# VH-VL binders against q96il0: the designs that were tried, part 25

Target 1, 167 residues: q96il0
Amino acid sequence: APERGAERRDTAPSGVSRFCPPRKSCHDWIGPPDKYSNLRPVHFYIPENESPLEQKLRKLRQETQEWNQQFWANQNLTFSKEKEEFIHSRLKTKGLGLRTESGQKATLNAEEMADFYKEFLSKNFQKHMYYNRDWYKRNFAITFFMGKVALERIWNKLKQKQKKRSN

## First folded at step 1 (VH-VL)

Design n1c (framework fv_ebronucimab)
Fold by OpenDDE, second read of step 2:
Structure n1c (fold): chain C 167 residues (1-167), chain A 121 residues (1-121), chain B 111 residues (1-111)
Amino acid sequence: as target 1 above (167 residues)
Amino acid sequence: EVQLVESGGGLVQPGRSLRLSCAASGFTFDDYAMNWVRQAPGKGLEWVSGISWNSGSISYADSVQGRFTISRDNGKNSLYLQMNSLRAEDTALYFCAKDRPIYSGNEFDYWGQGTMVTVSS
Amino acid sequence: QSELTQPRSVSGSPGQSVTISCTGTSSNIGAGYDVHWYQQHPGKAPKLLISGNSNRPSGVPDRFSGSKSGNTASLTISGLQAEDEADYYCQSYDSSLSGYVFGTGTDVTVL
C-alpha cells in the first residue's frame, strides 16, 4: 500500500520576533511587524512584584497575542498561496505565460483580482466569523482582568496610605 | 475536431444525488477552463459552474452554491458535476461548454449535446 | 437580476432586418466585459454566433452583426432568412456574481 505522503501542511514558522526590549524597561514595548502575520508584537513588562492577578492578566494577553499571530500568519500564507494559484490558473486559461516578454512576472488586472478576493473572502467567511467571536471573547476577558488589576492596585495604594498615617 | 460528450443524466427524486460527466476530445483539455450550463425545458440558458484548467479557480451560480461540486480529471480529459440535494428546479438539460479565452471576458466556443436531468417525485 | 435582459421575441419577414437588444448592468456589460451571442435551433446545442461584441467566427454569415454601447449590446440580423429562425442568447461575465451570465433569450420568428 503506497504510504500516502502526508502533505506537510506548511505551517508558518512561529517567527519569534527577535526584538528584545531594553532590560530596564518599565513598560510594554511594541515590536516591528512580524514578517508572516504583519502584526506588531507586544513585549509585555513583568513587574518585580507581580501580583497573581497581574500575572494572570499578562498570561492572557500573551496567549491572545500568540493566538492572533498564529492565525494571521497562517491566513496570510494561505492567502498568498491561493492568490498565486489563482493568477497562474487564470493566466494559463488566457493563454498567457507566467512572465511577460520583458521578463516581469505576469499579473492580472484589478478587475480580475477582484474575483479572487471575493471568492477568498467567501470561502473564509466562516473562519473569519469564528476568529472575530474568539477575538471578542479573549479581549473581554482581558478587559475584565484589567479592571480587577486596577482595583487591586487602588486597594493596595489605600492600604499603604493608611499604614503611613498610623506611623 | 473538438467533441464534448455529456453523460450521467436521468430521473431522480428530490433530495437525491447525481453525478454528471463530460468527456472531452480534439483539444488540449488541460489548457482550458470548462463550464456547465443548463437549460430547463422551454427556458433559457443558465450558467451553473466553471473550473479553471488546474482546478485552482472554481465558481458556482448562487442557485447551486453549496449543493453542486464541479471537478475535473485532466488525465482522463473529463469534467464532472456532482449534484447533491437535487430540487425540482434543477430539472434541465446540462451542457458541457469549453472556454475560449478572451481578454475582456471568455466565451464558450464548443458545446456538448447535453444530458437531461429530471428531478421529480 | 442574475440575467441580461432580452426581448422575449422578435419577428420579421424574409429580407428584413431585425435587432435584438441585450441590456446588462454596471457589473457586467457596463463594466466593459465582452458580450457574446449564441444561436440555438430547436433540439440543438447553442452555437457561438458573435464573439467579443462584433467578431464573427468562421462560417457565420456577414448578415449577423454585433455592437455594444454602454450597458446594452445588440445583435442585428440583416436580410433575414428562414434558417435564422432560432433562439438567440447574449452572454457576458459578471463581476458581482464571479461568474458568467446569459440573457433571457430571444425567439426570432421569420414570417
Scores: ipSAE 0.013, ipTM 0.566, lowest interface PAE 8.9, mean pLDDT 87
Fold by ESMFold2-Fast, scan of step 1:
Structure n1c (fold): chain C 167 residues (1-167), chain A 121 residues (1-121), chain B 111 residues (1-111)
Amino acid sequence: as target 1 above (167 residues)
Amino acid sequence: EVQLVESGGGLVQPGRSLRLSCAASGFTFDDYAMNWVRQAPGKGLEWVSGISWNSGSISYADSVQGRFTISRDNGKNSLYLQMNSLRAEDTALYFCAKDRPIYSGNEFDYWGQGTMVTVSS
Amino acid sequence: QSELTQPRSVSGSPGQSVTISCTGTSSNIGAGYDVHWYQQHPGKAPKLLISGNSNRPSGVPDRFSGSKSGNTASLTISGLQAEDEADYYCQSYDSSLSGYVFGTGTDVTVL
């Protein structure tokens, strides 16, 4: 999981504490691959002057990342578990034990495993389509809000120029 | 052997609060989503709330949204349900249920025996 | 929260077959989400009976079978036995609710 800085935990009641990733970078941080999803998490930097619109965009990106991480963690775990169950089921159907005479774990050949992969993909085809649809909807929303944030920043800079011009 | 043991149920007055706990054992708790499912006396099953393995995704049934809070402590292998502003219609046996991750199925492969919550004046 | 629709009750004699339907909507069963089935004996917790539309967990007799088509899933109990007398619930995931929905439940009586 992305770490939180020590200063965040020890903030005084009226204290002034700034959060930065461990490497003392005040930008978005990319972590190591999650052991379950195998995806790299992004830890989003939170500016002190974050607008409500910027907060909404950041939360949407964080929620989308968590949704995506959970989806792939669940898929990888399900794949591994179903693969194990498939192997055990096929061995039992053949009247074979789970271990060989040498005490090694029994396995299936590539042709038998191909049956599992085909069934797994076929079974999950519609679910994969709905995942992709939701993934595109989420990315469309993120892109839309990124555009809104960009326009807000442009407008704010224009207002700053106008104020400076009047001085 | 997988076990889920609920506790914290009891008799409570309308408008009050109650906290349920579920102690899990026999599996790697932090690999699985967990859920609360309730059943009113003589009625069917109703899903109440769910929480992902890392607490990154939390959802609630409309009937409890804003009143109930689900949480988990992976270090203690425990699931919780904080129930506020209780109503007579919240009277039910509350089950803790383990999700078995399926690409999009998420079946509940193990259930506790439940803890009874009675909301009565 | 919308629930999946099941018949109130189904009855049969020992050795016969009974089928329980479970009808959903375009946001759950119709969206391609799997249907799971649970068996609940009086005073007991539900037990997973069928996972992922048609898969039997270890220890579930092969007389129990599941299928799904469109917005409807079905549980069939063949060779009905006295111990099959119980309540049966279907369950799926609903994308519009970002949560789970259960069926209204079916009481199976063995005459």
Scores: ipSAE 0.000, ipTM 0.468, lowest interface PAE 15.4, mean pLDDT 79

Design n1d (framework fv_ebronucimab)
Fold by ESMFold2-Fast, scan of step 1:
Structure n1d (fold): chain C 167 residues (1-167), chain A 120 residues (1-120), chain B 111 residues (1-111)
Amino acid sequence: as target 1 above (167 residues)
Amino acid sequence: EVQLVESGGGLVQPGRSLRLSCAASGFTFDDYAMNWVRQAPGKGLEWVSGISWNSGSISYADSVQGRFTISRDNGKNSLYLQMNSLRAEDTALYFCAKESDYYFGTMDVWGQGTMVTVSS
Amino acid sequence: QSELTQPRSVSGSPGQSVTISCTGTSSNIGAGYDVHWYQQHPGKAPKLLISGNSNRPSGVPDRFSGSKSGNTASLTISGLQAEDEADYYCQSYDSSLSGYVFGTGTDVTVL
């Protein structure tokens, strides 16, 4: 079946860049950092005769990338939101305005922000532990399937050698 | 051998138009993004314009926006730059460059350039 | 367009190491975009030297290395040789310009 255009559209977040990866590259393409997660996406090359096992490995890697992108995009957004809320709350408690005389956003010094960072890390400790656990599980699965794909390729080479010899 | 060959440069008067061509060979032209990069005599490199493999994404440097038009003909393995309303400051050697399939924005193959001189 | 800042020139003797800096802003290198490096000998087209901050294309000697930290990228040439005398340009992507941006260029002389 022929390529119908847009069928190969990347599942990675559509970011600030207007440039796209090569059409028929025989290698994975490494893109620019995502606007929200700050992680670089990999656009996977799909061989025409991809085996079911190779497809499972590729999809697992793609799913892991998307999961990772979503996690860090959400974490960065949550951090920024809670940081602003904390700053506004502390400024209100001190009876200070949200803007300086120069018109810039009023900020807390590093000593005052230490409470926020400590609280944010403590609050998100369990979330980061679950992230690490899931990352470990995904890495194990990827490594396992990489091994299976390698064995399949070795076996297929042996089969091809036997087939050629039988001729 | 992967090769890019620019042509169409020459001496042209301010306010006139000129069209540059870049002929590609030795690779599957329609798989890669292409760029025009210029270099004024004795000066550094300046990116001019870029186009994706399918012409779906096109961008220009602010200095040429509205005056230059990048295009490609994948059936002819050719890249073009239509330059309108030329100014003395457009005087430069114009290179075409192919993007790599490994890292975003890498220009891995370059032509030898075609010289454009804008003077009265 | 906006240029990445490089020193105009650097010089060294054969066998020494030289480093060329490339400083950008928060819209390009500081935003995490890759830095690529090109070598240009007089009268010739630029040649890709380093891609993706630190990766060497086939045929580029391992004495060339790249790194990036914050809003600055660096190209280091170790064991400097006469043939390394050339102009060197960094390049990145700028999100505020939605296009590529080159460095001002550095002339490397081998004394």
Scores: ipSAE 0.030, ipTM 0.651, lowest interface PAE 5.6, mean pLDDT 85
Fold by OpenDDE, second read of step 2:
Structure n1d (fold): chain C 167 residues (1-167), chain A 120 residues (1-120), chain B 111 residues (1-111)
Amino acid sequence: as target 1 above (167 residues)
Amino acid sequence: EVQLVESGGGLVQPGRSLRLSCAASGFTFDDYAMNWVRQAPGKGLEWVSGISWNSGSISYADSVQGRFTISRDNGKNSLYLQMNSLRAEDTALYFCAKESDYYFGTMDVWGQGTMVTVSS
Amino acid sequence: QSELTQPRSVSGSPGQSVTISCTGTSSNIGAGYDVHWYQQHPGKAPKLLISGNSNRPSGVPDRFSGSKSGNTASLTISGLQAEDEADYYCQSYDSSLSGYVFGTGTDVTVL
């Protein structure tokens, strides 16, 4: 009897990646792809003497990452559910079972699935447009703060050089 | 253990309404389509209504179309049948039935049923 | 017609084989939709006996077999036993009704 793997519909946990970088790491770490979003999370390095601007940048990057992870986790879940419903509906119309005689999950061919993808993309078009807009806004803000942090670092280096010359 | 328990049956006058409930346990309720099947006393089985796992697909027998409404609450693991404008011919034992994931339309789990009697 | 046609009753002696036919139309069995079979003892809920024309769920004895040809499905009970006395129903999907349809039911008696 094929063990009905009850695929527990795992509600997309607010995916704090269980990936823990080494404590002594002085750089950002990229984790494995998240189970739900399929995005690789970044574990941001926190310097001991983090400036307020650096902290703001880090927080903005973290928030953007979390937002992105949640969006895609939810999107992927919705996609999977709707895809399954579509397949079931089509198989039913064809008089086919959900499983083959060998116990394998029945599926549709690429041509049949093309209709699903078209419909899904059409249905989610506005959602994706808003996502893209917000993605650009967030990345613009991140880039802006990256520039500020870069300037701050240059300024601090120059001040240190001046102090060394005066002593 | 996988179980379905129907409730809400009783004696009702023609033209009145009744709501049946089915409580599911022992399986992931929102993974499966659900059906109502009825059996009049001394008669055969009659399919009444079906609903997909996400309520995206709903169907009714012609005999109940426009009078009955099937619904589900996946959060409560419950299936419902709102029956309006009841008729004498609606008198039956009403079963809640779960579909299998192996073959469409295969009802692999049944409740014990709840009796609905429509009489003047 | 909103029902699949079954014989009203079938009888046999212990150890004999009996066959129950289920005849549909071009909108259900003839359209290629699967036929399922259920056993119902008096005062009990129906129990799934055969799924997908010929598949036996776990716990169903191998003496029960299902087949399908054209617009007709068949349930065969070989080596009939006293416990097999029950009502049997076939079931399929009907595209014209956009719903499921049951057979008229067959009363199996063991003589």
Scores: ipSAE 0.006, ipTM 0.582, lowest interface PAE 10.6, mean pLDDT 87

Design n1e (framework fv_ebronucimab)
Fold by OpenDDE, second read of step 2:
Structure n1e (fold): chain C 167 residues (1-167), chain A 122 residues (1-122), chain B 111 residues (1-111)
Amino acid sequence: as target 1 above (167 residues)
Amino acid sequence: EVQLVESGGGLVQPGRSLRLSCAASGFTFDDYAMNWVRQAPGKGLEWVSGISWNSGSISYADSVQGRFTISRDNGKNSLYLQMNSLRAEDTALYFCAKDTYGEDSLYYFDYWGQGTMVTVSS
Amino acid sequence: QSELTQPRSVSGSPGQSVTISCTGTSSNIGAGYDVHWYQQHPGKAPKLLISGNSNRPSGVPDRFSGSKSGNTASLTISGLQAEDEADYYCQSYDSSLSGYVFGTGTDVTVL
């Protein structure tokens, strides 16, 4: 069989899901899971009269989402590569081919894969710690700006009520 | 098109060191294990060493164990073979060979370079 | 280093069939590892001829066929042509060596 050059996923495409929500939507939309990160992207609503604080919040959310998408896309790619190499090496050691006699892809059982998962988690422990730290920092910042935006909205509503009472 | 280009061969005296390089192109280098295979003049093929895509697994033939070191730089799409304590029996054409990988792949070499000649002589 | 055993030379007339054997041990072919075949013309790099005992890569003529039984693999060249004159090597993996192993090579001559 011609070696169909498996288009191996070389780089996580930076492309956010091409899902385009309806133009008339006044709400955030959740897209389908991204094929690389497996995370569902959020399409953020942009109000016509977006305040500077709202804009800042939106940008921070978008940046955080992109950061998260890239991290997991890259992590999943690395995981897949290492997993495949592990399976190949183990099959080789066992004297097995990549395919069974029936032509099916040869696989390892859960017990055999346990060693891979343990090693992979150990190897990537520090990376995950940094990810978690940054995740909390970003979410804290987002929450903080959410609070500011909420206060701004309350204040604007109160001003509008006062103007209506004065007229 | 897949290309493998070996370099670094030459004439050396016994006991000396030499470093071979292989420049790879036309495929995702860090997805595949790479190997060195040598062929002495008028002789058959001999596997020398192999290295996995991430250098996590390395193996050597008994004939070169402890003397040769295989390495790779995925950022440069390059494979290396550091040869120390060279002997007359190490005289050979050294080929860079790409290992197979993937669901339909088996454990064979699908692409070879043209080789670089190493001559160890007094 | 353990090598797979091949006949030193095989000869045939144009149009005839020739078979090259490759005999291994319980640690390689006998262990169930696949056998692959390479063709090497003088002054050229080896070229993959057969993979996985019997699979022909694209561009390899159908006159080349591979088989495996027990600890022996075979390459058959049917309808021998002048261009088939070359060295042929079998290759497998050896668990005892934790590495790849080649056959001793066979010189095919077209008479």
Scores: ipSAE 0.013, ipTM 0.584, lowest interface PAE 8.6, mean pLDDT 86
Fold by ESMFold2-Fast, scan of step 1:
Structure n1e (fold): chain C 167 residues (1-167), chain A 122 residues (1-122), chain B 111 residues (1-111)
Amino acid sequence: as target 1 above (167 residues)
Amino acid sequence: EVQLVESGGGLVQPGRSLRLSCAASGFTFDDYAMNWVRQAPGKGLEWVSGISWNSGSISYADSVQGRFTISRDNGKNSLYLQMNSLRAEDTALYFCAKDTYGEDSLYYFDYWGQGTMVTVSS
Amino acid sequence: QSELTQPRSVSGSPGQSVTISCTGTSSNIGAGYDVHWYQQHPGKAPKLLISGNSNRPSGVPDRFSGSKSGNTASLTISGLQAEDEADYYCQSYDSSLSGYVFGTGTDVTVL
């Protein structure tokens, strides 16, 4: 079945997105980059016979995706807003308008923008450090549950083999 | 079938503490995020705090940050709100609300308890 | 601002239509977050009325409809009935707060 492109509903940037995976897919589907976070959302395949452990792994991965999408949507929005405010303030100080004669947004030279970038990076250094720490913790937890699911599947295969041999 | 029952509200003096509980039934509690939402008498709804299914993500409204602690016990299907350093402005009906997680309509409250009244007064 | 703006009250006669607006900012509705609506009768808990801008949960009459454009969402009640007299709240997510935000609430009076 074709993918849905023209969904009219507005969804949260931190959400899984308004895409639809191809029908008959038995695997996870990766969508286009989110407008705000610039990250590709993953739609997780739900098996018909999903175990409680598999459900917990899927929920953990979905929650981690939402957290990651939300972090970068917030970061990108904050960056864009503060950058525009900085440019506007500096242009106003110079007595310049917000648009050039060609109608393009007026901009600052690289030397002037360097101050903004340095301040933004310094201001957000701790935030990015905590993000990286939490990102690793979340991925470690996901890896742990992936291991548990793998062991469960191996055990189930062994159980099936034993049952077949008993017959 | 889905039920949320709050308890623990009452009259308390400013500066003291109170712990609210919410007992959940009729759904798989450890699959969903849970929230506390309050409503002061004659006023609107205010989101207080939220906690993810595994307690890995916790958020608070600025008005309660540092004073309130949300927690959950998935083995008991229970949500808690520890309220410290209570102020007169915390006087409200406190609702337990079930979050939802879906692809197209995310982060709304599909079920609510009846609320428990917290009155902070001397 | 951290809260969504709604009119304090709207009123109508039975059978008429009323519309309630919900206006946000660039950190919530303007950032693309969905808007949800709740109905609260006096002395009762809120009940989900509309989810994801326009979806009706099972049991909600089709007289209730929602829409969203830019920074503003709207709830429309057509064929207004006496039992629609209640408070209505919109709700979204706010990225600057990293949490949920509710509207100021609108009381609907059926005259």
Scores: ipSAE 0.000, ipTM 0.469, lowest interface PAE 17.9, mean pLDDT 80

Design n1f (framework fv_ebronucimab)
Fold by OpenDDE, second read of step 2:
Structure n1f (fold): chain C 167 residues (1-167), chain A 121 residues (1-121), chain B 111 residues (1-111)
Amino acid sequence: as target 1 above (167 residues)
Amino acid sequence: EVQLVESGGGLVQPGRSLRLSCAASGFTFDDYAMNWVRQAPGKGLEWVSGISWNSGSISYADSVQGRFTISRDNGKNSLYLQMNSLRAEDTALYFCAKSQVPYDKGAFDIWGQGTMVTVSS
Amino acid sequence: QSELTQPRSVSGSPGQSVTISCTGTSSNIGAGYDVHWYQQHPGKAPKLLISGNSNRPSGVPDRFSGSKSGNTASLTISGLQAEDEADYYCQSYDSSLSGYVFGTGTDVTVL
């Protein structure tokens, strides 16, 4: 079986997010659902004294988020497009117009649409498998760096306590 | 009809600024990422900059980073490229190109006819 | 390398098949990013010919086909016609540049 090279899913565009969190924000913000992905973006807080490790974690989280946003945006667009094409094709085959007499968009019944969903899922199964794999890999990396940052913070707190006791 | 129309090109001296505009029609402008691509006379295509549908993601080629600024006005169905500190090597036909997707990825399925920018002393 | 490598020119007789290669690096084609192909006639804007390695947009003849293997993508024009005389460009995304990259372009001549 030719190893279909894992479509290395497009790393998040290194686009400069124009989102500037308010300077007074000391926490991450959750935005409204994205128009295309329907995922809520997180606006990550950037501390003034961000450590290199914290920065790395933040960047990894940002990249993962962008990757995820892009995947689902594309997937949703593809789904919508194919769904529309399916409906149009079936309506045409039935000799039906795209609009009802009442001017509403003509729709297919649930049974016919079930065929579409089944076909769509089948067609995109491999893509979803690769997505899941990459999602787990990314999240594992994030979790790992979260652990490192946590340890760094603990260590820094201990050092500060020791300095205060020595003075 | 789906169309992109570039404007704002012209002759300019090195170090000066120029602003290009692209007017989109025939499609839902805010559903797609937009790009600038340039082509120097007798040369190949060079990607310049891209902007996502909501301007949340912006990217630049290294050759123009820090000098050019891409922006869009979805209410006016317009894309812009502010070009500062222009150089002779920026001389090119500048195309506005529509992405197939809302983010900075995918192919460019619609192109304008381009606007010529000439940077000469 | 800021560009994908293409042959400068390819020629063929009417009815023949010609192939244009597009060679990238581990940061673009080799990273698994899709390759797109454009046709550009003299004095015209580029036209999307192939999207996503092998997908043809509506209106593109079936004699155009795209493939990808490793760091190299290929555009094949079967049954070459006079109207196919044009410049052809491949395009991909490059993670190291955080942007798109085009090929150097190939001039296709019909003899």
Scores: ipSAE 0.000, ipTM 0.537, lowest interface PAE 15.0, mean pLDDT 87
Fold by ESMFold2-Fast, scan of step 1:
Structure n1f (fold): chain C 167 residues (1-167), chain A 121 residues (1-121), chain B 111 residues (1-111)
Amino acid sequence: as target 1 above (167 residues)
Amino acid sequence: EVQLVESGGGLVQPGRSLRLSCAASGFTFDDYAMNWVRQAPGKGLEWVSGISWNSGSISYADSVQGRFTISRDNGKNSLYLQMNSLRAEDTALYFCAKSQVPYDKGAFDIWGQGTMVTVSS
Amino acid sequence: QSELTQPRSVSGSPGQSVTISCTGTSSNIGAGYDVHWYQQHPGKAPKLLISGNSNRPSGVPDRFSGSKSGNTASLTISGLQAEDEADYYCQSYDSSLSGYVFGTGTDVTVL
C-alpha cells in the first residue's frame, strides 16, 4: 500500500476539516461538504475597506455557521449510533443474532423501524426545541445586522455622490 | 389521508424563474425532512434538494447549487422550490417527497404526483 | 458520476425470480449508508418498496427482499407477477456530495 502521511487531523463531530480552499475570489464561495456534518461551508469574502459593522455581521454569520455545523455533526453521529443500538437491542430481545445463517446483517421490518423514529424524535424533543430557538434567534440577529449594513452602505453611497458632485 | 400535492409547474423560457409549491396533509409536517426529486421525460430519478424539519440543514445537488433555493413554511404545511436561471436541462417532472426522519437521511416514504416544468423557447 | 449503477433491464416469466444489483462507491454504500428501493409504474409517482436495506413497508409483499454487502445492494423479486412490471430505483446517501444519490434505474419486464 502507499505510505500515508505522518500526521492526520481528522477528529470528532465538532472537529477540523482537511479542507484547504484554493485562491479566493472577490465573492463569497461554497466549499466541499464537511466530513461529519455533511454541510457545505461558506467562505466569506473580506473587502479591503470592511467597516466595523460589516465585520460584526460577517463574524456573526461565521459563528452561526460553525455552531450549525457542530450541531449537525453531533446529531448525525447520535442518530447513527442510536439506530444501531436500537436494532441490536430488538434483535437480542427476539433471541436473534446480528447475522443470518448466510452471513447477511439481520434487520428489523418497517413497522419496527417506525418505532425507532418515534423514539428518536421523543428523546431528542428538548434538544430540537433548543436548537430551533437558538437557530431563529441567530437568524433574527443576522437579519437585523444585514439591515444595519444595508443602511450604512446607502449612507456611504450618498456621501460618495455628494463628494463627487462637490468636486 | 396522508398526501403531498405539488403545484407551480409550467412552460418557462431559459434564464427565467419559477417557484414550485408542495402542500402537505395527514401528518405532522414539522417533524420531518422534506425533499425535491426530479425526473426528466423518459429518464431516471435525480435528487435536487433537501431541508430538515426546521430549515437548519439544507443541501442541494451540484447541478442546481446557486440557482435553486429550497424553503418551508411549517405554519402552512408547505414546501417550496425557487428556481432561478432555468436551463433546458432543468426540464423534468418535479416531485416533493417526505423523509422518514427529520434529517436528510432515511428513505422517502411519501411522494406527491409531481408538477411538470418545461424550459423551452 | 453521482449515480449508483443498476442494470438497464431484467426480464422474467411469471413465477420466476429476478435480482437487481445496485453498485455504489466508498462514499455511499461502501461507507455503510443504508440502501432504499423504489418501484415506479408508468405515469405514477415512485413508491417506497424497501427501506434500510431490507425493511418492507406495510402492504409490500414478502416476495420483495433486499440485501447489502460491501459496495453492492440487491433487490430480489420472487414469484414474479405481471403487476411487478415497472421501473426500480435504488437510493443511498453520499457523504462526498452531502446529499442523496439514486441508481440509474432498472426496467423489469414480465413476459
Scores: ipSAE 0.025, ipTM 0.631, lowest interface PAE 6.3, mean pLDDT 82

